VHH binders against p49116. Designs and how they scored, part 57

Target 1, 238 residues: p49116
Amino acid sequence: EGPLLSDTHVTFKLTMPSPMPEYLNVHYICESASRLLFLSMHWARSIPAFQALGQDCNTSLVRACWNELFTLGLAQCAQVMSLSTILAAIVNHLQNSIQEDKLSGDRIKQVMEHIWKLQEFCNSMAKLDIDGYEYAYLKAIVLFSPDHPGLTSTSQIEKFQEKAQMELQDYVQKTYSEDTYRLARILVRLPALRLMSSNITEELFFTGLIGNVSIDSIIPYILKMETAEYNGQITGAS

## First folded at step 20 (VHH)

Design W1
Fold by OpenDDE, look of step 20:
Structure W1 (fold): chain B 238 residues (1-238), chain A 121 residues (1-121)
Amino acid sequence: as target 1 above (238 residues)
Amino acid sequence: EVQLVESGGGVVQPGGSLRLSCAASGFTFSRYDMSWVRQAPGKGPEWVSSITGRGDVTLYADSVKGRFTISRDNSKNTLYLQMNSLRPEDTALYYCVKGGYYPWKKTFDLSSQGTLVTVSS
């Protein structure tokens, strides 16, 4: 069989809303995050192996790992997104809620810790100077994770994950031959993704979605929406 | 030129049902997601529902979930919205829109005339 990923899967270009507002409001944050989510999902569905799993399995798989994919996307697109600024804005918005006593102390702590984890993860990835190929393979490894509950075709998913891992290994050995432990340093970052709450991520980035639709509900739609239309809407300035 | 013509609106009592239709022309209908958007008097446009080009996946606003059903017949270039258990707050001009759901989209191309749905006792 051919490789799991091709060069086309390495490209991961996020187009941000334009212009950037003077004040990063909830709408801007939500749009930016949504664009990233859409990009991530469309990236996934462009992988032939992903398509081969079938619609039901695909949907279940993405529902299980969307937070991890999204977080990797945040890390990869941190500069273009001005992620630090976005996170700061989110914190500021939360502070308003805190002042109004809308959140419990425990919930505030949870949310702030989550933001901290996100920032730390992205910083760690930046420090490692992860390139586009490595991100692509890492996303594939995360995507094709067979250990989520409720998945079907777990054997096939595992095979795809292994293939992604092997391709990553080969790439790192070829590209970074002088750094014998680079692969290990990269892979050791993945556990951090599993510690992040999808619910909190959704609350932070995806509040104010049109129609109050959940990410869970949107995922199957994104996976099946027409590509041509998507490209026209997402890559265009708005 | 893209043309969308809505029909099926009317006056119904609360709890009633209506079925809206949208006849599409001027583009390859099956290659585009479609949406319903409504605008109540004095309010901005509100996204209601979307359906993929192939019609295999649907999405609904929470406000209409469980009551409305979007569907399409690509052979007829027609979009449908079955509205059940209608409420007064569903009163609006309903537009068929070329394009799918985008979480951030607050503006819609409402170039069509729409079809009026009035729910009142």
Scores: ipSAE 0.870, ipTM 0.935, lowest interface PAE 0.5, mean pLDDT 93
Fold by ESMFold2, fold request of step 21:
Structure W1 (fold): chain B 238 residues (1-238), chain A 121 residues (1-121)
Amino acid sequence: as target 1 above (238 residues)
Amino acid sequence: EVQLVESGGGVVQPGGSLRLSCAASGFTFSRYDMSWVRQAPGKGPEWVSSITGRGDVTLYADSVKGRFTISRDNSKNTLYLQMNSLRPEDTALYYCVKGGYYPWKKTFDLSSQGTLVTVSS
């Protein structure tokens, strides 16, 4: 019955592929995004409240919210990822596809609008200078969202979300006591996450996964894979 | 010392089936995710499938999904790959690998002997 998150859940260190290629390519972007996805899901599975929901509920919850968690991760890690450079490379690739008539005009407009929304979200979070504790609680609020269709145990999920909201409020009041409106400014950023398309995120960041595995099939695997092995992989990342 | 011994390969006609086995020793088998990786002549290694340590979740490359089934028996320290509807493109040396699926993992430990699967008329 303790706090929802502990200090171990604040740590969120993304390790980028090395060496960085002379020119960014689809493999580097996909590998970088995949590391963030795995980091985000291992973060979620480490939370005792998440573990308490049970395996079927866990998988359903992460399938419903993975894109929101991933987008928060992009904002949190934007500097270490050089996200602006990655997005510029994606835009250049998209423009080449236009010249080669590989995409419809409607799809291109849809994808460009998504990129603009993503950049605006990341810029707004950087402007607020969101810290690691705040990001951890925001990710928990997003993870424990009871209103996704098809979820079970929604009452318990809502209780965990309310606890995450309470802990964020307590943290902000304690740490930023002279900034009366900080909590409100932070929370009003969250609705934008629901407007991000998981289909477009997968196209932008996960084209070319080894084996052409879909995100939907990877999610249950990551949630059940051996944690000790994963930790060894990220310390030996290339 | 970690030891992985593959078996069950052979020559089969297109559309045929084979079941590969991998006997594992020198580590706590159930504590590790396991994978199958294959290498066709003149080509680099290709990840085929992975299974969680408990055996409850599996993952497949798109090229084999629906045709191949990975499984494990933790009481016998054995990994399996049931291969159905085999195609000439499945011809390769198949390796059992300690470890799971990681999109950033560019190399595989292919120090074992492997087992050769040849699909030919």
Scores: ipSAE 0.746, ipTM 0.900, lowest interface PAE 1.1, mean pLDDT 89
Fold by OpenDDE, fold request of step 21:
Structure W1 (fold): chain B 238 residues (1-238), chain A 121 residues (1-121)
Amino acid sequence: as target 1 above (238 residues)
Amino acid sequence: EVQLVESGGGVVQPGGSLRLSCAASGFTFSRYDMSWVRQAPGKGPEWVSSITGRGDVTLYADSVKGRFTISRDNSKNTLYLQMNSLRPEDTALYYCVKGGYYPWKKTFDLSSQGTLVTVSS
């Protein structure tokens, strides 16, 4: 009955592999992306409202929006990840594939356009100077989207989304009172996320995933894995 | 002290089946995800499968998907791997590992003896 998000949900710290190699190979990219994916999903798990939807609904919801969450995460963690460098590396790898005639012209165009859209989105978010609270609320709005097909409890999901939107509005009004249209500027960026192909994102960032598992298959696993173990892995203490 | 003891390995013909077991002790078994990892001769360790602590979600490498089944009995502190339709490329030393699937994990704790699976005509 309280707020959808608390201050604990604002913290979103991505731990990157260190040191960054001189050459970013597929493995490094995949590891970095995987860490972000896990972080994003564990963030979702930490939201009481998310838990209240039940496991089946949770899984379906994340399957529907993981790409958007991931993309928001990329934007939020762009500096820590050196996203521009990662994207450049991806392009370089793509160029190699092109030279080997592994991709059709149409597919090349599609993938390059996707990379462009991704970079532009992240740049746009950086220009807006989105803070941690705003990112948290935006992720919540994206997470609790009722307009995905096949979802159950859509009324409840919508309610949570509205709550996220209201809390974001209140926050922006309070924190950025002199910028009357900041909320609108922020929300107008969300449609760009829907233009991103989850399949292409998966191909670009997760091709080197151990065992060649799909994101679809890993989502329920991440959602139900032991949290204590995950935390230990992130800190390197385990 | 964490102790994992694998068993059930052996020699089988292609298309055959084996069931591996792992007896766990020294930790609260049900609160940890578990994994199977294998190492073929001359190759590095390969993740095979993982299961959540509660046993409600499983994950498989593409190479074994549809053929292998990971399961656990928390009342017995035991992890299982049912291997069906075995292939020569499945030949490896199989290890039970405390912990789940982490794509960024470079090394596995293979401190146990493992159990050898040989698939040969």
Scores: ipSAE 0.913, ipTM 0.959, lowest interface PAE 0.5, mean pLDDT 94
Fold by OpenDDE, fold request of step 21:
Structure W1 (fold): chain B 238 residues (1-238), chain A 121 residues (1-121)
Amino acid sequence: as target 1 above (238 residues)
Amino acid sequence: EVQLVESGGGVVQPGGSLRLSCAASGFTFSRYDMSWVRQAPGKGPEWVSSITGRGDVTLYADSVKGRFTISRDNSKNTLYLQMNSLRPEDTALYYCVKGGYYPWKKTFDLSSQGTLVTVSS
């Protein structure tokens, strides 16, 4: 069968809008986030094992884990995105909403805690100095999670997850042989992803989507859109 | 040369229906996502709907969801937009656009003539 991931799946290059404005408005944030989302989805599409699951299963799987994939993407692309600046801007926008009494106190707390969790997670990943291979395998592990409710082909998904885990283990053992507990340190970060609300993530990053479309509705579209055109769009060739 | 020709526009009363068509040529139609974009008088272009190249997945703006249906016939190189329950705010020049939905898209290629839809009592 071969490995789950190849070197082509290690590459994860996010193209950001240029130039970065002095003031990060909702549109910039949404655009940046959207680019990351699309990149993450297309990354998933590029995995043969993912394709083998079929359209319905693929859609369900991504709907279940998109927030985790997105968050890992944020961590991986934190520097390129200037994530800290984006998060600060989001907080500032929230402050405006607070002043306008648009949010309840409880909601404000939830959103602020979410932002905190995002920042902490990304910081923790940075401290671990996770490399591109490790990120690829981690993304695969969260993608092929069989424990989401309502999934079909869970046995097959589990097998793919196991392959991802094994390949990660082999990679870490080979690359970081002197760090005996590196694998464990990396894997123990994954539970933090499950504590993050997809709804809040969507609200924070995707409020400015054209047409006010939901992530739920856009996922199947991204998964089935023509890739050639997408590639042209991200490179500016189209 | 890419050519898109829209048709089917007209004047309709609120609650009425129209079916727009777009004849495409100059490219392999089935290999491209397609979109409808509209421009109301005095306003900027607004994305309405997109459909994948194979026609298996559609996406709609919230403003038209449940009322409009995008479809395509790749054998005829034709894109369609069925518009039901039309509202005055749907009044616009409607354009067929080569390409899909991209949240970061700032401009649309509106080089075609478009087809005018007017919803008024």
Scores: ipSAE 0.913, ipTM 0.959, lowest interface PAE 0.5, mean pLDDT 94
Fold by ESMFold2, fold request of step 21:
Structure W1 (fold): chain B 238 residues (1-238), chain A 121 residues (1-121)
Amino acid sequence: as target 1 above (238 residues)
Amino acid sequence: EVQLVESGGGVVQPGGSLRLSCAASGFTFSRYDMSWVRQAPGKGPEWVSSITGRGDVTLYADSVKGRFTISRDNSKNTLYLQMNSLRPEDTALYYCVKGGYYPWKKTFDLSSQGTLVTVSS
């Protein structure tokens, strides 16, 4: 009966590691990306509709869409993260890997194409000047995607996605009333997210996680960890 | 005052097993994720494993996955670490830590005494 998202779901404030290192390195990139991942997962778990689907469905759903949520987060937080600088450092590292013959040429090509697609996506979102409300609803649309294999409760997931779409439409029509094509321009950006590879994202941003923990293992943990403890952690740097 | 008391350490041969315990007091144990952290001689602290407050989800460092099992008994305010197939590189002082896994958290409150595990002939 109520709206799918409340005002608390529009707030999406990423805190970066502090102080900034003198040289960008794998650990800084991984820590920064991990903060965004945790923020994105806590955002998702705070949504009443998501909570209503139950624990097994929550885990399955997030495992299917975490890369799309993460990519939207990268676009939303690109300036705060200095994402262009991070991607440039990764490209330089890949060029060194070619020189040292540490990666296959086919893998390097796949990774470079992924980086280009990510840069293009983020630039297109910045060009459209997507606001925080629009990002929140776009994230909800990708979170409640009923078409992933292996999901249960797909009818309910579809209804939540339709609700997110309706609320986005209402918001855009009220806020951008003289721009009749804005909703369409925003929505046509979403298919690009399905082109983003989760295994390449993990290689780019999550190499060097403490303990070498996989993203697949972290997801159910983040969804069940104590929220009060997490909120306390994001207020401190070490 | 938060108090964490580790026990169960000792000397074992490679391939052996030990069960560590951590008695917790001074906080509502079930409302906190908990972790094990170890420190080998001459090295900095290394995160080993974490468990959610309800005990329903666990995480392990790749170096111990499949060999170690973290668990908790919230009725006894006790955290456990079952260590099987122990290796010499598992030799360390093991600490019970209040708090869960965070990739950005490099420092740990190691004010407890810890419990020493030595894996050797």
Scores: ipSAE 0.716, ipTM 0.889, lowest interface PAE 1.2, mean pLDDT 89

Design W1
Fold by ESMFold2, fold request of step 21:
Structure W1 (fold): chain B 238 residues (1-238), chain A 121 residues (1-121)
Amino acid sequence: as target 1 above (238 residues)
Amino acid sequence: EVQLVESGGGVVQPGGSLRLSCAASGFTFSRYDMSWVRQAPGKGPEWVSSITGRGDVTLYADSVKGRFTISRDNSKNTLYLQMNSLRPEDTALYYCVKGGYYPWKKTFDLSSQGTLVTVSS
């Protein structure tokens, strides 16, 4: 009953660390990525359908899909984050590591292929000029994915995903009425998200987390932390 | 009027245990996530652990995970840190901090007295 998402779920404003350093470092990259992760998790926890699934299901669902959700966030915020600059700095660092023989060739190949896949995904989304409403529904579709191993309430999750798909369809048909195949073009980009490695995403973006906490450990914490304090942190008022 | 008073520190041998307490007043304790932060001699502050306002989710720095346990008793407005298998590297002033874990928050309000933990043979 009622819409899956409201207009309040469309707003997705990422605040970057200030000031931006002259030369990018692992701490700046990790802080920027952490802000996006927290923004993405607080977005998910604000959805009434997500809240209705219960705490154990919430944690299981987000653990299964966090990398896809984060990757959609990267694509949506690529300009604000200067993502292409961040990825270029990471590539340069990896090329230096090959020269210094600090990492195995197999690992560096895996990481470089992942960076290429990420860049191609972000480029394809930019070419389609995906808007904020479309991103919100795409994030809901990946969040409510019923086919991850170990999930409970799979039938209800599937119903929420179908509702997100229907609302996206209605939005696209209304807003892009002369672009008959826009919905299909958007939806065929989603399978690429399942090819992204959460292990490599952690290595690329979260190596410098304070305390060396894992994403798997931080997810249940973000889902249960006090939202009033978080909102104060992102506005700079505390 | 926010007040945080730490206690329970002392001198222990390696492998020993201590339990730190923090008495909180001047705010609605249960409505805030809480953290422990420590500062070793000559070093900057290091985040140790955080706990949600309801006390149902905890988070630990890798350096203490499996050895330390954060907890809270909202009926007594008290935060705890159970420290087991203590190492010389755990020697520090330990501070109770109002607020949760944020990877971008590198500074902490350490205006309280703290409680000193010294791990030495």
Scores: ipSAE 0.743, ipTM 0.898, lowest interface PAE 1.1, mean pLDDT 89

